# VH-VL binders against Cap-specific mRNA (nucleoside-2'-O-)-methyltransferase 1: the designs that were tried, part 17

Target 1, 225 residues: Cap-specific mRNA (nucleoside-2'-O-)-methyltransferase 1, of Dictyostelium discoideum (Social amoeba) (q54wr1r214to438)
Amino acid sequence: IFINRAAVKMANIDKLADLLTPIIPVPGKPRDFIYFGDVCAGPGGFTEYVYWKKTRGGKIKGEEGLDLDDVVKGFGFTIKGQCDWNVEKFSKQIPIHNFVKEYGLDDTGNILKSENIRDFSSKVFYNTNGFGLQLFLADGGINTDGKESLQELMLQQLILCQILTMFETIGRGGNFVCKIFDTFTPFTIGLLYLVYQHFQSFSIVKPFTSRPLNSERYIICKNFL
Short names: E, the ipSAE of ESMFold2; O, the ipSAE of OpenDDE; V2, 0.75 times the mean of E and O plus 0.25 times the DockQ between their complexes.

## First folded at step 8 (VH-VL; framework fv_temelimab)

Design w4 (from w1 with heavy chain Y32H T57I; at its last look DockQ between E and O 0.79; V2 from the best seeds 0.00; counts 0 for: pae E 6.6 > 2)
Fold by ESMFold2, look of step 8:
Parts: sequence; C-alpha cells; structure tokens
Structure w4 (fold): chain C 225 residues (1-225), chain A 123 residues (1-123), chain B 106 residues (1-106)
Amino acid sequence: as target 1 above (225 residues)
Amino acid sequence: QVQLVQSGAEVKKPGSSVKVSCKASGGTFSDHAMHWVRQAPGQGLEWIGVIIPTFGIAAYNQKFKGRATITADKSTSTAYMELSSLRSEDTAVYYCAREPYSYRDSYYGMDVWGQGTLVTVSS
Amino acid sequence: QIQLTQSPSSLSASVGDRVTITCSASSSISYMYWYQQKPGKAPKAWIYAASSLQSGVPSRFSGSGSGTDYTLTISSLQPEDFATYYCQQSYSTPLTFGGGTKVEIK
C-alpha cells in the first residue's frame, strides 16, 4: 500500500477511535457515506488515508454502478505553494477524483484570514446541503525557521483558526481530529475546554508512529452535539 | 510597494504617555507582523514587541513590564505603540517595522521600516 | 535573553579593502539577520537567514556562520558602504540586536 507517513499516522488514530463510521448518516446518501474536511493538511496524507479506507484500498471501484460520490467526498483547504495539496503523489490505486480543493476567497489557502474561513465554510455548507461534515481533520503545522521566538503566538493563532473552521463546518454527530502540542498555555487549555463541551467524547493521544521527541499530540473528539 | 508612515515627533514630560502610530499602505495589513523597535541617541536598536494585526495578538519585551501597549486597527491599516510612565531614558527614535507573516514561511527579517518617530522626554 | 556581541565596535578602512564584522550569540541560534543603517535614516534589512542577501544588496556583501558565530563580509569596500551594521536574532524572546559596528571610510 502506497500510504505516506501521515497516512499511517491517521490509520493508527482511526484504529483507536473509529472515525470514519458516521454516527448520523447523511440523508440521501448510503448509510456509510461521509463528507469530510481536511484543513492545513498539504500534501494530503490524511485525505489519502480516508479515501483509501472508504474505497477499501481502491477495490470498491470494481463494483459496477457504484459512484465515488456515494462513498466519500472530501473538501481540502491548505495554503497554496510549497505546502499545497499534492494529489499527484497519492497512490494511483485510490480513486480521488471528487476531492475538492478550496483556497478561500482570496485564493491563497491562508486559514488565518477570516474571509477565507467564511468562504470555505459557505462552500462546505452548500455542497453538503446544509448537513455539514461528518469528519473534520486539522493537521496544521508552522514554520518557525528564524522566528522561533514567536512559536507560541503562531501555534495559538493556528489552532484557534482551525477550531473556528471546524465549528463553522462540522455537522451534528461529526468527529474532529486536530493536531496540538503538549505544552498547554492557559489560552490553549481554555480553547480545548470549549471544544470538550461540544462533543460527546474527548481524548488526547500521541500516535506511536509520531517522532518520539516531537511534542505533537492529537485531540480526538467524537459526536458533535 | 509596502510603505510605513509614522506619526510626527513628540516632546513629553516625565511620567506622561506617548502613542505612536504606523500606517501601512501599498500592501495587505493582514499579511504583516508589525514590530516596534527603538533607538536611543547614539545607541543601538532595542525590540519592544510585535503584533499580528489580523488577530490583535501581541508579544512584548519583558523589560517594558506592561508599560508598552501595542495595538492595531485593521480598518485603517494602522498599528499603534503606547509607552506609559515615561522617563528620560525613553528618549529615542521609535520605529515600526513589518515582517511578512505566514505560518508556513520562514523569517525573512523586518524588511520594511517606518521613517521613525522621535520621542523626547524632558522637563 | 540572548546577548549578541559584535566586533569590532568601529573600524576604518580604505576603499577596496576586505572588511569582516563578527557577531557572537551567547547561546546557539538558528540564523543571524543583518541590518545596515546610515546616520539619520531607518535601518535597512540587509542579510537574512545568515547568508541570503536582501533584494538590491550588492554582491560584495556576504554572510556566513552557524550556531553562535556569524560574520558579515564586504569583499571590496565602497564609499557607499559607510554605515553602522547590526546583527539580530529572532530565535528567543526578546528579539535582540548586536551593539552595532560602525564602518568608516578612510
């Protein structure tokens, strides 16, 4: 299987939490269908995993008459350029032709701009017929080369924007996975508490495939209330 | 291109406050981190703090212990630095300086500077 | 706080001379940044990420170094290079500058 390291990380998280089985089915779609969002996730390992899992490694295309739009549909949002989506490097075995790349109102993919968040959320709302997303993935990172002194400020800003985008797009019963770091400021703790209040379950994990010295953790939130 | 224009020189008495403005033009205000740096006569450069105007999040040099307040008004593309409880040692040229800001790009330095605002603190 | 120590504090050199300015950090940093300032003017960004020249900076300027020790070099000093040069770090809060090196043409 041609799944990159991020896809393997997502596989471990999904094995733990069963993220791809919809709690509330989408009306008008088959029972197991999900809409999902994948923000700040270029080049796209989490998206590759979701499509791989839902299409059973691409084998579902052998069923005559089955449309990918009845299996899974993703909406991607990430900054344009060096960290952009790289769908070309996904395994060719995995069908992904209905994946939608969004870059916001100004076409930059910059989640830190409120107009881009609004544009993305509006497009998700209309393209899901108002039902929203059954899975929201946020694996954003920052580049601190030469500005390590601003790391805390940048991380607070990024996690805030990812969470705001989640609240604007997630549907009832939806699941949320978001990268965080294990240093908790009062700001971050307060934000996580607000997220905790809106989901049936909340946990924090470190997938064993993550680099051991990396401070990254993932919050896993199930069943948006 | 991007240009930063600061408010004019000020003469202040000890114990008072000063508020320096920095208006950006020729670019998007939300794509900047705005730094404030001062330079006392004949001395080097001293960082005061930084704001990311889109979110109003600021960080400060501990030396100023709450005497400095950095704010931004996105609607006017203007950043502000207020320094309170002024002393003669605060006599300096105060600069705003922009850093192109992106959470995925490395630091390229403070690439555009305002012309500076001389603040003189004397009795 | 990371202290940046520039050496020399001032120098005089002839047009055409090779000039080297050093900047030592009190602890290891990722990159050094350099600024040029002429009297009565705002600083100008000059070198970023230790060795990369800002747009419009003449190729006679170069930067190098890593860890704690960094240099700015002018391969052939020109009359317009009269200025004070500052090093700067953004690795640790607060951001700090070196004390400056004043370059005077003989």
Scores: ipSAE 0.033, ipTM 0.623, lowest interface PAE 6.6, mean pLDDT 84
Fold by OpenDDE, look of step 8:
Structure w4 (fold): chain C 225 residues (1-225), chain A 123 residues (1-123), chain B 106 residues (1-106)
Amino acid sequence: as target 1 above (225 residues)
Amino acid sequence: QVQLVQSGAEVKKPGSSVKVSCKASGGTFSDHAMHWVRQAPGQGLEWIGVIIPTFGIAAYNQKFKGRATITADKSTSTAYMELSSLRSEDTAVYYCAREPYSYRDSYYGMDVWGQGTLVTVSS
Amino acid sequence: QIQLTQSPSSLSASVGDRVTITCSASSSISYMYWYQQKPGKAPKAWIYAASSLQSGVPSRFSGSGSGTDYTLTISSLQPEDFATYYCQQSYSTPLTFGGGTKVEIK
């Protein structure tokens, strides 16, 4: 069903945590409508799944007479380059025309720059009428081939920036998913602890659909306080 | 043209400290890791440490743990390496070297080097 | 730490010669990096990711290898190539360099 492998991971995570049903509904929208953000997640597997799930495989018009804007709206923020959004390759039955791709102030999509985070935040709140995101997905990976020694440093920075972006965009009642690796530094632990304090629930999971040989894990946080 | 310009030569006594600066110009500072490498006279290269300037996250060669401090000032695009408790064996040319990095881009290694700073430790 | 052993430590060659420098790692690494250094000058990035030439590096240079064994090759040595070459690994901390290979004129 899904073109992107990451979509299967998101499906697994959603199965575990039920992330696509909003805790707090958006005023003026149907009860199950969601604003969501997807950062550092090109080519867009998570987004593919979210749109697929919310549109019931693209059957919303035929079966329920709903418009896409009545069920889901996504904001993407990922770095330009080879792993940029590839929405055109998603399953053709999935409507995704209202997905907005943001690349920050400098148009690079680089989340490591504060000005890009601020720009993304401003745009999210503008386009959600101040409501914020009901789901924030952070799936940042690190290509450290040949530079494995820098992985920890890079990961810390990336995780920090994803968390900052989340805090800058998430609405009350929102859910947060973030990819992490085997990082046990006080810095990373401190970040996770900070996040832990701002949500009703916090869990760390290894999806069955993740590669078993890597240290990839996900923190799942529900109901932003 | 991207350049790294280091501070001038230093002459220090044993037990003292030295702080070498490395100013970047002609490019982005925050998008690069900054390494410090030294070379004793007639010897090879020895890695001291690295910093991610954006947040001041640093890692060190354990050989220098407790003696080396690497910092960065984003506002001035300048990295610093301070070495304390200097010994005669610390006599070397000290280099800063930047390394482009991105979580999704290729890595080019230490692609630009400073001109080097000679630190002489003598009684 | 990962030790890098370069061979030879020095060599004498003539212009036009084929020169091969090897770097052996004490454990398997993903990529090797190479630097060129001339007397009194800072090292210059030369080869990255085992086989990719840095900008400005002549095509007569090449890099290859995997695992523990890597090589830098000059197909036809030119006068400007006389220098010391260092291999370097970024696989694990501390980052380490080879002992260097000095390429001298015969």
Scores: ipSAE 0.473, ipTM 0.787, lowest interface PAE 1.1, mean pLDDT 93
ESMFold2 (binder alone), look of step 8: mean pLDDT 90; pTM 0.939

Design w5 (from w1 with heavy chain Y101W Y108T; at its last look DockQ between E and O 0.44; V2 from the best seeds 0.00; counts 0 for: pae E 4.8 > 2)
Fold by OpenDDE, look of step 8:
Structure w5 (fold): chain C 225 residues (1-225), chain A 123 residues (1-123), chain B 106 residues (1-106)
Amino acid sequence: as target 1 above (225 residues)
Amino acid sequence: QVQLVQSGAEVKKPGSSVKVSCKASGGTFSDYAMHWVRQAPGQGLEWIGVIIPTFGTAAYNQKFKGRATITADKSTSTAYMELSSLRSEDTAVYYCAREPWSYRDSYTGMDVWGQGTLVTVSS
Amino acid sequence: QIQLTQSPSSLSASVGDRVTITCSASSSISYMYWYQQKPGKAPKAWIYAASSLQSGVPSRFSGSGSGTDYTLTISSLQPEDFATYYCQQSYSTPLTFGGGTKVEIK
């Protein structure tokens, strides 16, 4: 039912951690409404799943009479280029017209730029009336072909910037999912420790839908303190 | 034109330490990883380690068993390689070599090398 | 560690000759890198990602291979090509180099 392969991973992660039920409801919204961010995750498999799940496969109007804005609103932040958002390729039954694509101050979507992170943060809080995100998804990766041994080092800046972006946008009670790989360096371990200090729960998982031969894992953090 | 300029030749006694510097010019120091590679006389190339200057994180060839320390000073665009407990077998030309290290996947290997620093260990 | 074995260790050839250097890895890797080194000089990046030429490298050079076996080829050897060539892998730590192949003038 999903066009994007990554949607299956998100489904697996959600099954494990139950990430789409908000801990703290948004005032003026239905109890189960969620604001979420999806960064470095073009073409949007995670977003596809979230919208599919929250809209019950696009049946919210027919079965429950709910508007899309009453169940979910997403903010996307990914780099422009070949892996930009491709929402038009999502399952056709999934309503996603209120998904907002953000590309930062310089309109590049480059998360490595502090000004882009600040811009994204300001827009998220503006559009959530200061509430922040109830779910932050970070699925960034880089091509490490030929440099597999250095993968952790190669990903340090990306992981740092995703975490910074999370801290800049997440609301109290929010959940955080971030793709990581190896965790052998003090730097990576330090980042994880930092994140660990700010959530009620912290776990590292490898979804069954992930490729078994790579080091891809996800940190799942629940209930931002 | 990007250049890596290394410190001059060293003559050391066994058991001592040597610290070789590598200064980068003509580029953005933080956008590259810095490798250290050595070559004994008439021999091949041996990888010592690598540092990411932006974060100061390093990885090492375990062969050196903690004798090698690689550091970087972003303010001076200089990388350092210190080798302690020197042995005669450590006699070699030591090279620094940069590798593009960007988010946009512009990895082309060790694309610029220093001129090399001869370290001679003799009693 | 991954061992890279180059073949041959040395060869003699004439200008205009086709030269082939092989690099065999002890285990499968994704890509191979190649460097050229002349006597008394630092190595120069030559081929990256198995088959991509570095800037300034003549088109008579080519790289190929996958898995454990990689090859550097010079279609027509020129005077400036006499040097030692090294393969290198970054698939597994520690990074390792081949033993080198010295291309000498016949």
Scores: ipSAE 0.457, ipTM 0.781, lowest interface PAE 1.1, mean pLDDT 93
Fold by ESMFold2, look of step 8:
Structure w5 (fold): chain C 225 residues (1-225), chain A 123 residues (1-123), chain B 106 residues (1-106)
Amino acid sequence: as target 1 above (225 residues)
Amino acid sequence: QVQLVQSGAEVKKPGSSVKVSCKASGGTFSDYAMHWVRQAPGQGLEWIGVIIPTFGTAAYNQKFKGRATITADKSTSTAYMELSSLRSEDTAVYYCAREPWSYRDSYTGMDVWGQGTLVTVSS
Amino acid sequence: QIQLTQSPSSLSASVGDRVTITCSASSSISYMYWYQQKPGKAPKAWIYAASSLQSGVPSRFSGSGSGTDYTLTISSLQPEDFATYYCQQSYSTPLTFGGGTKVEIK
C-alpha cells in the first residue's frame, strides 16, 4: 500500500517506540490527535505512514461526524524539485487533504536557510495555536554527486538545521525521529548530546528495512521536556 | 549580476602573512560555498579550501593545514583567506570562486570567480 | 590525493580542427569538471558532471568519460577557443585540478 521504503521504515520505528500516541494531549482536540512535522522527507513516506496509522488505514473516511482535523494534521517541509513531496502517489485509501506543504520564505524548501526555518516555525506556531508539534520527523538525505569530498560538511549542516527546526516547533511531550549516519564527528556528537538533554528518553536504532550495509541510523527521542 | 571583487595585489616578505578579501555582490551570499584556489606564475590551479558562510564551517587542503585560515562575514558578504609563514613558492594569483550550495543538488562546479589577487613573496 | 593527468600538456591546431583533451584520474571518481582559462583572466566553468555544458558554452564542446578516463572534445575549433583547459575532481579531498592543456593556433 505504501509508496516507498521510508513508510515501511517508519512503521518499524513506530512499532519499536509508539510515536503516535501523544504524551500531552492537544487542548481542544480529541485525546489521540497529533500535529506533526515532516522535514527534508520528500517524496513523503513517513507522512504517508502517519496518516495511514492515524486514519486506521483510511477507514475513518465516511465515518459520521469525524473530521480529519480531529485525527491528525501534518506540516511538510522539503526542498522543491527532484526530491519534492509526491502526495499524489499516496494510497487512495488515505485521506490527506489537510496536509500542509511549506517551502519557506524564499519558496525553495531549503532548510539550510535560517529565514526558511523561521517561516516554517511561525506557520507551525500559528496553526497549532502555539501548542507545537507532538511528533517531528526528519529523514533528510544529501546529494553529494560530484562533491563527495564535502559530504561531512553537508551532513553536519543538515543535521544542525533539522535539530534547530525541531527545537523551534516541537511541543512539550513531543517525540522526535531524525536520520543520522554512523560517522560521528565531534560536532555531531555535541548536537546529539544537546538533544539528549531535552528529552526523557533517547535511543539510536537501525530499522529492519534499512539496507544492511549502509551507515543510516535513526535517533528516537521521546517526551520533550 | 553576480560579482566577486578581491582585494589588491600584495608584496610580502618571507615569514609574514597575507589576508585576501573577496566581496560578493549581485546575489545571495548564503546560497554559495566560497572556494579559494591559487595559481603560481605559469602553473596550474591548486585548491586551498572552502567555507560555507552561513555557518562559518570550512574544509582545507591538508597541504595548507596550520597556515591557511578561511573565514567569512555574512553581514558584509565578504570571505577572507589568510596564509601565514609565507615562502617564495607561495607567490601566486589567489582566486575566490563560488559554488552553488544545496544539500540536494549535485555539484555544478565553481561558477563565478573573482578577478584574482597577486601575492608576491620576495625579500 | 587523486592526481589528474591531462594530455596533452599543449597542442597546436587550426581553426576547424577536431580537438580532444584527455584527463586521467589516479583512481575512480564520480564525475569530471572542466574549466576554460584565457591569459590574464580567471578560469570559467565550462563542463560539469563529465558531459553537461555550462550556460553559454557553445555546442561544439562536449565531454565524456567515466571511472578514471575523461575527455573534452571541440568538434570544430574556433578562434575564441584558444585557451588553457583544466579538468577538476571534487570526489576526494583535496579538490584537485589537472595540469592544464594549452590549445594554441597552428
Scores: ipSAE 0.228, ipTM 0.691, lowest interface PAE 4.8, mean pLDDT 85
ESMFold2 (binder alone), look of step 8: mean pLDDT 90; pTM 0.933

Design w6 (from w1 with heavy chain D31E Y32H, light chain S92R T93Y; at its last look DockQ between E and O 0.03; V2 from the best seeds 0.00; counts 0 for: pae E 7.3 > 2, placed apart)
Fold by OpenDDE, look of step 8:
Structure w6 (fold): chain C 225 residues (1-225), chain A 123 residues (1-123), chain B 106 residues (1-106)
Amino acid sequence: as target 1 above (225 residues)
Amino acid sequence: QVQLVQSGAEVKKPGSSVKVSCKASGGTFSEHAMHWVRQAPGQGLEWIGVIIPTFGTAAYNQKFKGRATITADKSTSTAYMELSSLRSEDTAVYYCAREPYSYRDSYYGMDVWGQGTLVTVSS
Amino acid sequence: QIQLTQSPSSLSASVGDRVTITCSASSSISYMYWYQQKPGKAPKAWIYAASSLQSGVPSRFSGSGSGTDYTLTISSLQPEDFATYYCQQSYRYPLTFGGGTKVEIK
């Protein structure tokens, strides 16, 4: 069903944590409507899953006559280049026309730039009428097996910026998913601790669908305080 | 083109310390990992440690038992490796090596190396 | 630590020969790196991620492998290829190198 491998991971994570049901409904929107952000996640596997799940595989128009804008709206923020969004490859049955691709102030999609983060934040709040995101997905990292030891160290800046972006965009009651690797450095541990303090629940999971040799894990945080 | 220029050869006595510098030019510094690798005469390569200059976070080969300290100065784009309690066995050419990385791309390994710094430990 | 064992430690070959160097890891790893080093010079990045050639590396070079076994192959040895080759893993700390394989002129 999914063209992107990452979509399967997201499906697994959602099954474990039930992330697509909002804790706090958006005023003026249906109860199950969600704003979500997907950062550093090109070509868009997580987004593919979210839209697929929320639209029941694209059947919302046929059977229920629901408007996509009353079901789900996503904001994407990923670096341009080879791993940019590729939503055109998604199943044609999945409506995704209201997915917004953001690339920051400099139009690079580089999340390591603070001005890009600020720009993304501004746009998210503008488009959500100040509500913020109900789900923040961060999947930055190298899609490779191995290099566990270096992955934590080298991805510190990326993880930091993803977390910063989350704090800048998430609404109360929002959920947060972030890819991490090893957690041996005080820096990474410190980041996780900070995140832990701002959510009702915090867990680290290894999706069954992830590559066994890959040290990637996901922190799942629910109900932003 | 990115270049790494290391400090000159050092002659040290046992028990002393040596600090080798590695200055990067022609590219970004803070976002790239900087490794230190040494090679004893006629021997293979040995990894000492790595630092991410942006945060100053470093990892070390435990073989050195805390004798190695890797630091970085972002303002000067210079990485440093200090080795204390020098022994004759520490005689080697010491290399700095940069490792680029991106969000999604594969690591390219240590793609740029310094010219090496010979450290000779002799009584 | 992960030990990398290269084989052979040295070999003699002639120009035009096919040369194969192996690197065996003590445990299953991912992404192997290869470096070329000439006497008196710093190592040069040669192969990354087991099978990808660095920029400027001739196509006669190739890398393959997975798990514990990796290989570097030169399809037709050229005069400039005489050097010492090292495999390197970054799967776990500490990073480790193979013992090297010296390719010498026969």
Scores: ipSAE 0.023, ipTM 0.627, lowest interface PAE 4.5, mean pLDDT 91
Fold by ESMFold2, look of step 8:
Structure w6 (fold): chain C 225 residues (1-225), chain A 123 residues (1-123), chain B 106 residues (1-106)
Amino acid sequence: as target 1 above (225 residues)
Amino acid sequence: QVQLVQSGAEVKKPGSSVKVSCKASGGTFSEHAMHWVRQAPGQGLEWIGVIIPTFGTAAYNQKFKGRATITADKSTSTAYMELSSLRSEDTAVYYCAREPYSYRDSYYGMDVWGQGTLVTVSS
Amino acid sequence: QIQLTQSPSSLSASVGDRVTITCSASSSISYMYWYQQKPGKAPKAWIYAASSLQSGVPSRFSGSGSGTDYTLTISSLQPEDFATYYCQQSYRYPLTFGGGTKVEIK
């Protein structure tokens, strides 16, 4: 069983879009290997799903049978503190020892700061030998408690920073999945059009949900050009 | 049900090139990886390379890099393999074979094969 | 590249015999794949993911193994099983095949 609903949601998206098969194989790695990034996604449901799927529910023998660094490697970036990564709650059958948690130059995990984005991007570049990521996941949300009138602006800034981080880290052929909401401002539409121009395939999906007023959508972009 | 039909046998002189075609029918061409495998007379199977038609990307066995070119035409559901600078040791039956590309919890292998194309290189 | 060593290279057996073919990889892989080929014909997919039978493959065939060591077994050899069997790995490019095991009916 996955740690939270986000993992189930990711499984549904992957079933539709086939996100974990690399379009351009990483040189020197097995053909199905991917590097991936998971941004603003603490406590880590998407990351748990990716590792579960790539390791066949942990049936890959991890360190003893198949080298995890030949199966999958992820780079996580989320705000430090109460919404931080909670990898200790992942299923113990899933090897995850090579997952890298990054918090940026100032160690806060604040993606809204450009120096943190640059620091994360540099570390991804180094650790992927310049090939970049085959999958970029962004499932960020905003706590607007007491600030509801600023929600639109704060979400625009978050989406911008996630897209910027994606462009700085994604490799050719990479896939991009990003949470958005139904409210499309001219600013957000412009960003989505820019993203659309850089991928071979672009679609918008709504995962199954029991909440009738949930405006959550995901863009799914395949094959970074 | 997917079926792969290859072009006919060819006789070539050393130093020339050959281009073998493989047409898929009965399925969505872009949902599969298309492999090329050869078999010299009395010998085993040797992988040449693969193309993923949806994305147009190809990967090659290093042994054939510089001599083999694998392409696909989505509009005609046809994959091609061209081998240049032919030598007598390139005499073989050349097969195309599909592998379902979509990620699944089980890995399929090459589940459908073409009938093969004999290429004979003689001086 | 990952070398596959297939053993034996050939064998002769009687109808009804149990036949076992082995395939060893030079390093650990995720799964082994098996193909049957009759003379003058294209290979046919036979076993995928180490142990799963392709559609139409008789239940007398089975596959097993993990890591570096894999087997294909025919529990009761039939006349139509005369063929060459190849193992194949798809874990790392280049994809490679074993040298083949020719099964002959005596």
Scores: ipSAE 0.065, ipTM 0.649, lowest interface PAE 7.3, mean pLDDT 83
ESMFold2 (binder alone), look of step 8: mean pLDDT 93; pTM 0.953

